# VH-VL binders against Interferon-induced very large GTPase 1 (GVINP1), part 15

Target 1, 242 residues: Interferon-induced very large GTPase 1 (GVINP1), of Homo sapiens (Human) (q7z2y8r1479to1720)
Amino acid sequence: DKRLFVLSILGLQSSGKSTVLNALFGLQFTVSAGKCTQGAYMQLLKVEETFTEELGFDFVLAVDTEGLRAPEHSNKSKDRDNELVTFVIGLANLTLINIFGENPSEMQDILQIVVQAFLRMKQVKIFPSCLFVHQNVGEATATDQTMDGRRRLEQKLDEMAAIAAEQEQCLDVTCFSDVIRFDVNTHVYYFAHLWDGNPPMAPPNPRYSHNVQQLKSRILMTATQESRGNIMKISDVKSRVQ
Key: E = the ipSAE of ESMFold2; O = the ipSAE of OpenDDE; V2 = 0.75 times the mean of E and O plus 0.25 times the DockQ between their complexes.

## First folded at step 3 (VH-VL)

Design za2 (from z3 with heavy chain E105S W108Y P111Y; framework fv_zimberelimab; at its last look DockQ between E and O 0.01; V2 from the best seeds 0.00; counts 0 for: pae E 16.7 > 2, placed apart)
Fold by ESMFold2, look of step 3:
Structure za2 (fold): chain C 242 residues (1-242), chain A 122 residues (1-122), chain B 110 residues (1-110)
Amino acid sequence: as target 1 above (242 residues)
Amino acid sequence: QLQLQESGPGLVKPSETLTLTCTVSGGSISSGDYYWVWIRQPPGKGLEWIGSIYYSGSTYYNPSLKSRVTVSVDTSKNQFSLKLNSVAATDTALYYCARLGYDSSGYYFDYWGQGTLVTVSS
Amino acid sequence: QSALTQPASVSGSPGQSITISCTGTSSDVGGYNYVSWYQQHPGKAPELMIYDVSNRPSGVSDRFSGSKSGNTASLTISGLQAEDEADYYCSSYTSSSTYVFGGGTKLTVL
């Protein structure tokens, strides 16, 4: 019937995830009521008809997770985060990994879970794409320090990929690019935050609007690349989700 | 008012590296709304997109050239550059730099340099 | 990725209308509305004439128009003038996140 692109958003701050959805797609979609299933909030977004032929899909299923790091420290909470991330990545055509703030321990925790999940998807020959969105960083980090931040992230991802490959006994994996298609220069986006100022009268940040448009364009290009090979019809998604 | 100008050697020996630089004037390479691209045209033949770069360093390449091409940007000099490794006679062409617009309305090359002829010969 | 197919040449008399075709696939011309057309006079760089299938940049005559049907885009020049004699190239974005050009069409004004 209708073609569906599945976009998943993972991260530690759920309000930042819905803010990304509103900023990226608020003008190009009509939304339906969301539904929460197994700790994941799902929302169906209808593509406006003027764009459906251009984009190659009619609907986007946005999958938003609850926070991945529980306040309680426990091995069971990390196992549940792993299960949720595996479910979300297995469902999605594209996954946005939302990193909020500059806390190194939070960054390490989510990177570990995400890398493990993508490695498991590779083993079952599911190859979803990912993009990293690093929000609520200093404006200097967002503009002037991006190259150092990208190198630091790539090094951590490669380190986590090598550790995960040893744990999963995957002989062909030595870096994160062996797990999924990844280029630190095109798959990582840094923002001070997605929204600026008090909404009523503050002028929009032109740099922020450009960064959001660049991310939106990358998401839509990825969705277009998937439209003939991996895009499901709504009837297929109903069976897969149930 | 925006102008692009190619510079570099007109003659390169086979198996060497071709390096070209594009200087942007009358506008900023760091505006954030554009990609900066290299396109070539063999004598008497059509146009071929080589690759594109965003001012932050993100690159995109023609798959047929990807193993040999590097595009880089220097925002402090308002310049971007092409390196093409291991050149052969088939790399003889006019090389253009251009600006790629990518706003919500599409992808098009709106400003072009004058082109620089590069000949690959012993 | 995909080469776009254009006729090698087309001709017309002053005052007539001519159309240049650009045929691709569903992975480029058919799948996207990102077709552009370029005019190139001898010894000159290409100049953008049409973008997004049918839009004209400021300064381009309304004698130039663009359209698309299926996998084929078309550039139409009405009221043909001697100055229109040039090479014309189409270009498209592709599903592989690349850009392709047509082989070019030589327009001769009789």
Scores: ipSAE 0.000, ipTM 0.392, lowest interface PAE 16.7, mean pLDDT 72
Fold by OpenDDE, look of step 3:
Structure za2 (fold): chain C 242 residues (1-242), chain A 122 residues (1-122), chain B 110 residues (1-110)
Amino acid sequence: as target 1 above (242 residues)
Amino acid sequence: QLQLQESGPGLVKPSETLTLTCTVSGGSISSGDYYWVWIRQPPGKGLEWIGSIYYSGSTYYNPSLKSRVTVSVDTSKNQFSLKLNSVAATDTALYYCARLGYDSSGYYFDYWGQGTLVTVSS
Amino acid sequence: QSALTQPASVSGSPGQSITISCTGTSSDVGGYNYVSWYQQHPGKAPELMIYDVSNRPSGVSDRFSGSKSGNTASLTISGLQAEDEADYYCSSYTSSSTYVFGGGTKLTVL
């Protein structure tokens, strides 16, 4: 019964979720070629033996998910998204919330679902973590713009938390940080463009690679912290899925 | 609010050079986030990509037009331009300038000018 | 480069759903998720309706959706309305670092 750290990712369809996971751990999730991820796809990554003691777990379970608000499921999209988000957040120690480009209304809807899901987890004494990955923010995104972006995101998440709190009758929740451990300055990562130029001729953007490494470090830090408390075993994961 | 506006002569003689300028307002052309693009549409026909330019000057051209096309950028004026040499009647079209957005999932033309009609006629 | 293949015309009654196909090759539609759709009313510039196969820009009606299978992308318009009558173009990035448009589809609302 091996120890698992479960990492999941959520985001809109075609928002580059699989790409992020692949970049983080050298995974081989399908990123394109005419197919989208359906449901949840899991890959088990073995931690090198030399690191298992330090990290406190034996495997990373990476969970790639179907894009949210998928047109293919338009008739049942809301319920399906709710179920998927709840499942993924409940399963994972850490969930990456992938945001691509501007925050359309659709993304806001998804974020509301995410916030509500986290609140529900809290109610049942499940305390997962989350990190936001905001991709393609551009090189020109000045520090000030990112700061403003963070402020806006925080404000929106707080509003969503309040709404969720009302819906779930959680009167002690007034902001997103009341729902989960969250600091907009340390839990939100902005990624550069994947490519330096126009693919396929363009090389990968070094800045993107750097961003990936930063995120990876944060993920591993989080994983290590989680492992010191209540590390999940394979059997535990099975129970959670049920 | 970003706005693109095409400008140039509406009439060009055969074998001459067509020159158009796109003026960008409400945003800087000197952004690494976007390409700046020319697209044309012959009357009653579909759209055709002509070429793209990055603010640094890197260009991409439609292979069918590459030998005749030059796209340039002037960051100081927040403009980019199209030159099409040796024009013929088949080059008669509505010419659009557009912004090409890019993200990890794809490319898209999110902002368009209103277009300017260029007629090639003797 | 050859244009992506679209039906010349499609029609539907108000309230119906219609689908416009865009067929390319493995070097464009099939090779990338870089498919976008544009609506063009007479005398107007094209407007982005769908990007990255299925993403909808802010302000675009949720009646518009996109998908892709193999070398064919599809635009679906549900709850067809009179204002949807327009020309629709698909576009895709190509392996040659170029862009190609479909031939366009004229949508008529009956």
Scores: ipSAE 0.006, ipTM 0.509, lowest interface PAE 10.9, mean pLDDT 88
ESMFold2 (binder alone), look of step 3: mean pLDDT 91; pTM 0.928

## First folded at step 5 (VH-VL)

Design u10 (from t1 with light chain N52K; framework fv_telazorlimab; at its last look DockQ between E and O 0.58; V2 from the best seeds 0.00; counts 0 for: pae E 10.4 > 2)
Fold by ESMFold2, look of step 6:
Structure u10 (fold): chain C 242 residues (1-242), chain A 121 residues (1-121), chain B 106 residues (1-106)
Amino acid sequence: as target 1 above (242 residues)
Amino acid sequence: QVTLKESGPALVKPTQTLTLTCSFSGFSLSTSGVGVGWIRQPPGKALEWIAHIYWDDDKYYNTALKTRLTISKDTSKNQVVLTMTNMDPVDTATYYCARDEYWGSYAFDIWGQGTLVTVSS
Amino acid sequence: EIVLTQSPATLSLSPGERATLSCRASQSVSYLAWYQQKPGQAPRPWIYDASKRATGIPARFSGSGSGTDYTLTISSLEPEDFAVYYCQQYSSYPLTFGQGTKVEIK
C-alpha cells in the first residue's frame, strides 16, 4: 500500500485556511475522496511521481478544520472544540496553526487551544510537529519577519505552556519548547495581504508568493523528515479516522 | 495566590432582590478562557450551579432560575456580580463563587469560602 | 439538562477499607469532576477530567469511567477521607452536580 503524510490546518477563519491550501498546492482539493468527519474536511493530494522515492510517501492527506469557534459556549461546545482540536492534531504529522490578521483576542483564543492540545498529546506520548502561519498582517511585519514579533509569540506560547502545565500537573514543562519541538525562528511564517493594493487593478503581492514558497519548502522538508520515522500507510489512516 | 470572596447581605426578606459580589485576586477576567461561576448549597443539601460568566461576557444560567438571574462583571475591579430577584425562603443557601478555565481540565479549581444568605421575614 | 445520580447515598466504612462511589449521568458526558466537602467548608476539587487528581490529592484516590457511568475509588480509607463527595459534569450547560455520597465512619 501507498504511504501517506497527514497535514492539518487549525484556525478560526476557514476562508484563510482554504487560501493557504490553494496557494501551497495550487490544486482543486476534490479530485480524490473528500470526507467531512467531526467538522474536518479531508482531501488526498498525489505526490509528483519523480519525488515519491525521495520523500518516502505517495500521498498527502490535507485536513482542513471548519467551524472551530473557540469562544462559542453553546450546548456541548467545549466538547466539540476540544475534541476537534485533539482529533486533528492527533491525526496529523504536521499541523499548521492559522492566525488571521493582527487581532489579539482571536490570536489569544487559538493559542490557548493549541497549547493545551499539544500538552495533551505530550501526555499520551504523541509528538506532532507544528508551524504557525500569520495571514493578512501588515506589510512591515510580513516583509521582515522581525525578531520582535517572534519574541512576543514565543513569550505568549511559553506563558500558555506554563499555565497548562500547572493545570495538567506536568512538572517537567515550563515553556512551549518542553511541549513539542519548536523553534520560533524557523516555525513561524508571516503573510501579507494577497494583493499589493486594491484588487482588481493591483498586482499580486510579490512578498506573499515568496512567503508561500518558503512555507511550502518547510512543509516538504518536515514531511521528508517524518517519512524517515513516523509515516503511516493509507490503510492505517483509514483505521485511525474510523 | 488566587483567591475569591463572596460579599452581600446575610438576610433578605421574601420578594426582595439579592445582590452578591464575588471579589477576586491573582487572576483576571480579561484572560481568554477564564470564567467565574456561582454555586449555592441550601443547608444540609446538595450543591446547585446557578450562573456563569466568561471573559468574553458569554453568560449561562440555571434553567429553573434564569428569569430571576442576572450576572455581570467588572474586569477593572476584579468583580463578578450576581443579582437574583423575587427571593423566597427556598433560596436560603450558602452561595459560593468559583473560577474555571474553559481551555483547562478543571471544572472549578478555586472556590470562595461562601456566604450564607437567609431569606425570611 | 443532564441529571447526575450518585449511589449509594451513604457509605459507612472503617479506616483501611476500600470505598467505591458511583455517579451515573442521564446522557453521555465527556467531562466529569469530583469534589470533596467537609461540614462548614467549601467544596474542594478532587478529581477532574474523570480520572486526574487535583493538586495535592493522594494516590489512593482514583477516578474512572466514561459515557454515563463514573466511579471514584478510595483504595484504603484514611481518617481525613470521611466527607461528602459530589460529582459534577462540565460537558454542557447547564452545569449539574450529583446529590452527593456521604462517606462516614462505621
Scores: ipSAE 0.006, ipTM 0.510, lowest interface PAE 10.4, mean pLDDT 74
Fold by ESMFold2-Fast, scan of step 5:
Structure u10 (fold): chain C 242 residues (1-242), chain A 121 residues (1-121), chain B 106 residues (1-106)
Amino acid sequence: as target 1 above (242 residues)
Amino acid sequence: QVTLKESGPALVKPTQTLTLTCSFSGFSLSTSGVGVGWIRQPPGKALEWIAHIYWDDDKYYNTALKTRLTISKDTSKNQVVLTMTNMDPVDTATYYCARDEYWGSYAFDIWGQGTLVTVSS
Amino acid sequence: EIVLTQSPATLSLSPGERATLSCRASQSVSYLAWYQQKPGQAPRPWIYDASKRATGIPARFSGSGSGTDYTLTISSLEPEDFAVYYCQQYSSYPLTFGQGTKVEIK
């Protein structure tokens, strides 16, 4: 009976995912206690009753990873890491790809994981929607969201997609948009620091609030579009988790 | 084109330490997902994985050999170095280095030619 | 550790015959590769991800299987196919290889 929109957040450990979740949903949704299942933290967010008919769903299920890189006390496992990424992406109506800071190595890590995962999903005919969220960037990057920066990201995604396609023997894939529906101009969000300075003595950054509202609007728009075509029920999600 | 080449001594005496260097070109160990492993093969016997190092400096060792092994990388020189202490005649083998790609579907996709290490007095 | 058992140890066949090589894992694996090795040479990547042929590998070679049971099939042996074939799992550490199957001329 209950209808779900599933939102997954994919990122590296300590990528600021909790800050984005709290900013998006903490103030306007009733949040239940979370549960960890198969390496993912799942949390139900109840849609206010006055909006359920309009939006077409009763709950948002937020799915967050416990981390993708093997911790110091755990060995890498291709099976475990691929199963987690596949589970998170496969469960979701929309996946947020969270990148923290301006560290090139962290960006390369998450982009490589994402490209490989979405290519695997394409092969089993699953085509999830995705949005990139780049957090803790300089204010110039967040404010200006330069066309040159977006073009560089697109070029990197295209290069990674071509290499991945060759490995997977997918002759019809030459760029990232062949793997998943993606537009670098509308599917990438840049977030400056939450605070204008050191947190206890600094006011909240006004640009951060604006970007949160834009991202939230995009998420809700995507959820509303999904509800018109295909609505997932709680029983459907339980069968995939159990 | 991607190439890897092993270098080190052809002859080692029992109890000595072996140092092998894998020199490569056509890729970087700073690239996400990329790793280099060492595999050995005693004459007429099966392949045995020894050690592995990844782009993020994460290291793995064969359980039986772990206390004798150290693997390290020099990303700027495009080299991976393996050291193995307390060599024994049973360690006589051809030693290979090979490239791995963690995020993709490939196994060891490119191998060096191998270097024969003989342990004898 | 995951143990890979290859069978038979030796397969004696004539050119034109079909060869079927088995690799059985002690635990379920998702990533398995096959290598061809000729005397005095390094192993060559042959099949990866259970069923994908490496670049340049002839269509007469096919890999199949999942879980614990994997097979390499050569539909019609050619003279250059007589070699030792090794399977390898790369799902988890430590990485492990099978003992090899030698395909030799009868």
Scores: ipSAE 0.492, ipTM 0.774, lowest interface PAE 2.7, mean pLDDT 81
Fold by OpenDDE, look of step 6:
Structure u10 (fold): chain C 242 residues (1-242), chain A 121 residues (1-121), chain B 106 residues (1-106)
Amino acid sequence: as target 1 above (242 residues)
Amino acid sequence: QVTLKESGPALVKPTQTLTLTCSFSGFSLSTSGVGVGWIRQPPGKALEWIAHIYWDDDKYYNTALKTRLTISKDTSKNQVVLTMTNMDPVDTATYYCARDEYWGSYAFDIWGQGTLVTVSS
Amino acid sequence: EIVLTQSPATLSLSPGERATLSCRASQSVSYLAWYQQKPGQAPRPWIYDASKRATGIPARFSGSGSGTDYTLTISSLEPEDFAVYYCQQYSSYPLTFGQGTKVEIK
């Protein structure tokens, strides 16, 4: 019964989720345009024996998920997206929330669903971690835009938390940090464009690789911290999925 | 304060087209997750969902009435318009518009007062 | 479409009595709401997400259920509670309402 750290990723359809996972771990999730991930795909990654003691776990389970609000589903359904998000968040020690672009509407959509899911987890005494990955951030919108972006994100998260709290009659929740451990300065990562220019002739953006490394470091740090507490075993994960 | 108000003819002749307008304030259909639906209620009968439109212009219709229905929005005017063709006396009802938040927990959290539409020759 | 069947059609009770209203879905639903409607008025949201009271709704009202079976309970009827109650599912389109239960004074 080996120790397992579960990493999942959520985001809208075609937001680059699989790309991030692939880059993080050298995985081969489907990233092709037009092909949508259906459901949840899982890959088990073995931790080298030399690192198992330091990290505190033997395997990483990477979970790639179907994009939210997939166009293939013509009927809007609260059930599908909520079920998926709840399942993925509930399964994972750490969930990456992937946001693509700066569209406020898209951002709001995913935040609403995510915040509600985390609140539900809190109610059942599940306390997962999360990191936000905000992709497609323009280079020109350097430090100032990032700061503004963080403020905006935090504000939106707090708004969503307040709304969710009211709906769930959680009087002790006033902001997102009350729902889950969160610091907008340390839990949000901004990614440059994957490509330096316009595909298909554009080369990979070196900054993207750097961003991936930073995120990877954070993930491992988080994983190590989690392992000191309630590390899941494979049997636990199996039980949780059922 | 969020409000919705239905407007249109109180009397329609058979075979004519009904056009109803829902004017709302206190919210915008440009906001993600926001939708507006139409519900009708014949006198002394149950509620029946008719149509729905969301901020992203996604539209849904009652299956039985679909061929007769068109819903549209004018975000700039804070209006939703419902058209129903080939009206029949059986379509006599109070017509309501109501707000929905797709990502929220409420189905229809705020309703208009309703407008009675009578179909008669 | 998901058909919602409410029972009973009419519930005649006296003030102070317990009222139990049923809403059954032809398929499993995750999102169910209840509305109260009084004569000459628009429906008012009453319960959402099966068990959550809308703003201003008294504690004597409670919603419960999951899957295909849902219940609205009034622990002790007050005179103002006599009305028609409709259930509605909003799990999937087409949106559908129950036929309503009339709670009337005996």
Scores: ipSAE 0.037, ipTM 0.587, lowest interface PAE 4.4, mean pLDDT 88
ESMFold2 (binder alone), look of step 6: mean pLDDT 92; pTM 0.941

Design u2 (from t1 with heavy chain E101D; framework fv_telazorlimab)
Fold by ESMFold2-Fast, scan of step 5:
Structure u2 (fold): chain C 242 residues (1-242), chain A 121 residues (1-121), chain B 106 residues (1-106)
Amino acid sequence: as target 1 above (242 residues)
Amino acid sequence: QVTLKESGPALVKPTQTLTLTCSFSGFSLSTSGVGVGWIRQPPGKALEWIAHIYWDDDKYYNTALKTRLTISKDTSKNQVVLTMTNMDPVDTATYYCARDDYWGSYAFDIWGQGTLVTVSS
Amino acid sequence: EIVLTQSPATLSLSPGERATLSCRASQSVSYLAWYQQKPGQAPRPWIYDASNRATGIPARFSGSGSGTDYTLTISSLEPEDFAVYYCQQYSSYPLTFGQGTKVEIK
C-alpha cells in the first residue's frame, strides 16, 4: 500500500487557498481529484520515483475546505462546520491556515476556529503540525512582517487559546504554545501580491515567488520529519472518506 | 469570572410586549464563535429554547414563536436584548440567558440565575 | 425540528443504586449535552459533547451514545444526585431539549 503525506488548507476565502495550491504543486498532473463526504475537495499528487525513498512517501494528498461561512450556507450548523474542520485537521500531517490581513474580523474568525480545533485534537492526543499563511494582498505587508506585527499575532493566538481553554475546560492551557508547538518567527509566512501587473495572468510578483519557495521548503521539511513517525496509507484515507 | 444576569419586568399584562435584557461580564460578543441564547421554563415544565444571537449578528428563533420574537445585541455594553410581543398567560415562565461557543464543544456553558415573568391581568 | 425523547419520565431509586437515563433523537445528532436542575435553581451544565464531564462533575456520572441514542449513567446514586436531568441537542437550529427525567428518592 502506498504512503501519503496529507496537506490540508483551511481558510475563509476559497480562491486564496486554490491559488496557493496551484503555486506550490500545479494541478495539471493531479492523479485524482474530487469532493469527499465531509465536503472537502481532495487532490492526489504523485511524487517522482527518484524522491520517494528520500521523502518517505509516494503521494501528497492536498485537502482544501470550501470557504467557511460561505454565502451558499445560510444557516450555522455545528455538525457541518466543526465536523469538516475536525476531519480536515485530523486527516492532515500538516495544516496550512490561511489568514487575510485586510479584514481583521475574518482573521479573528479563522484563528478562533483553528485554536478550538487544535485544543479538541490535543484532548484526543492528535498533534498535527501547522503553518500560518498570511495572504496579504494590500500594502500592510511590511507592518505585518515586523517584530511588532508578529508579536500582535502571537498575542491574539494566546488570547484566543485562553478563551477556548476556558470554554473547553482545559485547565493546563493558558497560551497557544500549550496547544501545539508554534513559533511565530518561523511558522508564519506572509504573501503580499500574487500577480505583478495586469492582466491577472501576468508573471507573479518576485517577492511572492520567493515566499512560495520558502513555504514549499518548509512543507517538504515537515513531510520528511513526519515520515519518521506514523504516516498514512492510501487505504486509510479511503476508509475515512467512504 | 464569567457571569450573566437577566433583567426585566416581573409582571406583564396580556397583549403587552415583554423586553428582557441579559447583561454579562467576563467575555465579549466581539469574540468569534461566542453567542448568547434565551431559554424559558414554565413552572413545573420542561426547558424551551427561544432565541439566539452570535458574534457576527446572526440570529435564530424558535419556530413556533418566531413571529413574536426579536433578539439584538449591544456589544459595547455587553448586553443582549430579547423582545416578545403579544404576551399571554401561557408565556409565564422563568427566562434564562446563557452563553454558548459555536466553534467549541460546549453547549450552554454559563447560565444566568433566571428571571420569573408572570403574565396576568 | 429534532425531537428529543427522554425515558423514563420518572426514575425512583435509593441511594447507592445505579441510574440509567435515556435520550433518543428523532434524527442523528453529533452534539448532545446533559443538564442537572434542582428546584429553584438554573440548570447546570453536566455533560457536553455526549461524554465529556463539565468541570467539577463527579466521576460516577458518565455520558455515552452517538447518532440517535444517548445515555446518562450514574454508577451509584448519592443524596445530592436526586434532581431533574435534561438532554439538549446543539447540532442544528432550532435547538431542542428533552422533556426531562426526574430522579427521585424511592
Scores: ipSAE 0.245, ipTM 0.694, lowest interface PAE 4.4, mean pLDDT 79

Design u4 (from t1 with heavy chain G104A; framework fv_telazorlimab)
Fold by ESMFold2-Fast, scan of step 5:
Structure u4 (fold): chain C 242 residues (1-242), chain A 121 residues (1-121), chain B 106 residues (1-106)
Amino acid sequence: as target 1 above (242 residues)
Amino acid sequence: QVTLKESGPALVKPTQTLTLTCSFSGFSLSTSGVGVGWIRQPPGKALEWIAHIYWDDDKYYNTALKTRLTISKDTSKNQVVLTMTNMDPVDTATYYCARDEYWASYAFDIWGQGTLVTVSS
Amino acid sequence: EIVLTQSPATLSLSPGERATLSCRASQSVSYLAWYQQKPGQAPRPWIYDASNRATGIPARFSGSGSGTDYTLTISSLEPEDFAVYYCQQYSSYPLTFGQGTKVEIK
């Protein structure tokens, strides 16, 4: 009956990803929320009726991987952690990879997780759609938005993909774009500042509000394009979550 | 090129403490997902996992041996150190260190050559 | 603790024959690897994630299985294949190995 778009956000437990989800949707649009058996947090959000025909879906399911470093994951378990990452990416019509700040080691960590997960998904012939969201860029440096910043990210992803492919014996993989459909010029979004909630909280700033609207618009437009062939029904998601 | 090499005493007396060092090159324990474990093998017997340490300093120990074991890393020196107290002749074994990567599908992908530790008076 | 039981303990075969080695887990696992070991040498990674051959491992080796039952198959034994094979689970801590299967010349 009802059409569902699944949006996942993957990132380290740094609080930045909850800011993105709240900025995009806010609690006021939540129909249902809770934690699934894999440890991901889920919110079901109702799309405004005026936009359902244009977007091609009635609801958005937002999935957060905050559980990766949560207390219930006190001991490492390859089954649990890789299953959670693979579940979240595999469930989604679009996955947002959240990079917060400009610390190279934190970026290295999330990129390692992502490359290994996408390579595993490729082995079972799942090619997820993804976007990189780099937050807090304008506070530290605007150069990350430049061609040089994008080239360095692409180079790092290609290096990680090549190493991972060698280890997994994926002879047909030499760069990141062999693993997933990726263009560093169109799949990486840079934002200086974000607020929690809708509307944004004090101190109100037109610059922040503009960045939030820009992020939301870009994600939803990309989601509309990616969702053409892969829209699920609510009943389909219930079977995958439970 | 990735290499790991074990070093430590070849002979240990009963009740003494064993200290083994794993020195490696070609990777860093500061890299997300990377871990190093210790595995031992008594002569003619099966492999037994002893201890493990990850990039984030998370540590794991064999349940039966845990009160005797300490594992630590020196990321700047590319070394992992295993300490085992109260050595007994039954602890005579070849001790190996090996690398894994938590986010990858492979298990221990590169092993050291092993070092034989004999426990006798 | 997850216990891995390998069978048979010893498999006596001739070159050219097919070998089938079993590894059974006391509870379901998702990550299982196989190692080959020859006398005086360190164990060598052979199969990882149940069915993926490590770098340089000949196509005659295949791994299969899921849950609690796993198998290593050698389609046609070569002289260099006579060795001890160990399975290992790496799904959860503590990590555990099987007791080994010795593949020996008949």
Scores: ipSAE 0.321, ipTM 0.700, lowest interface PAE 3.6, mean pLDDT 79

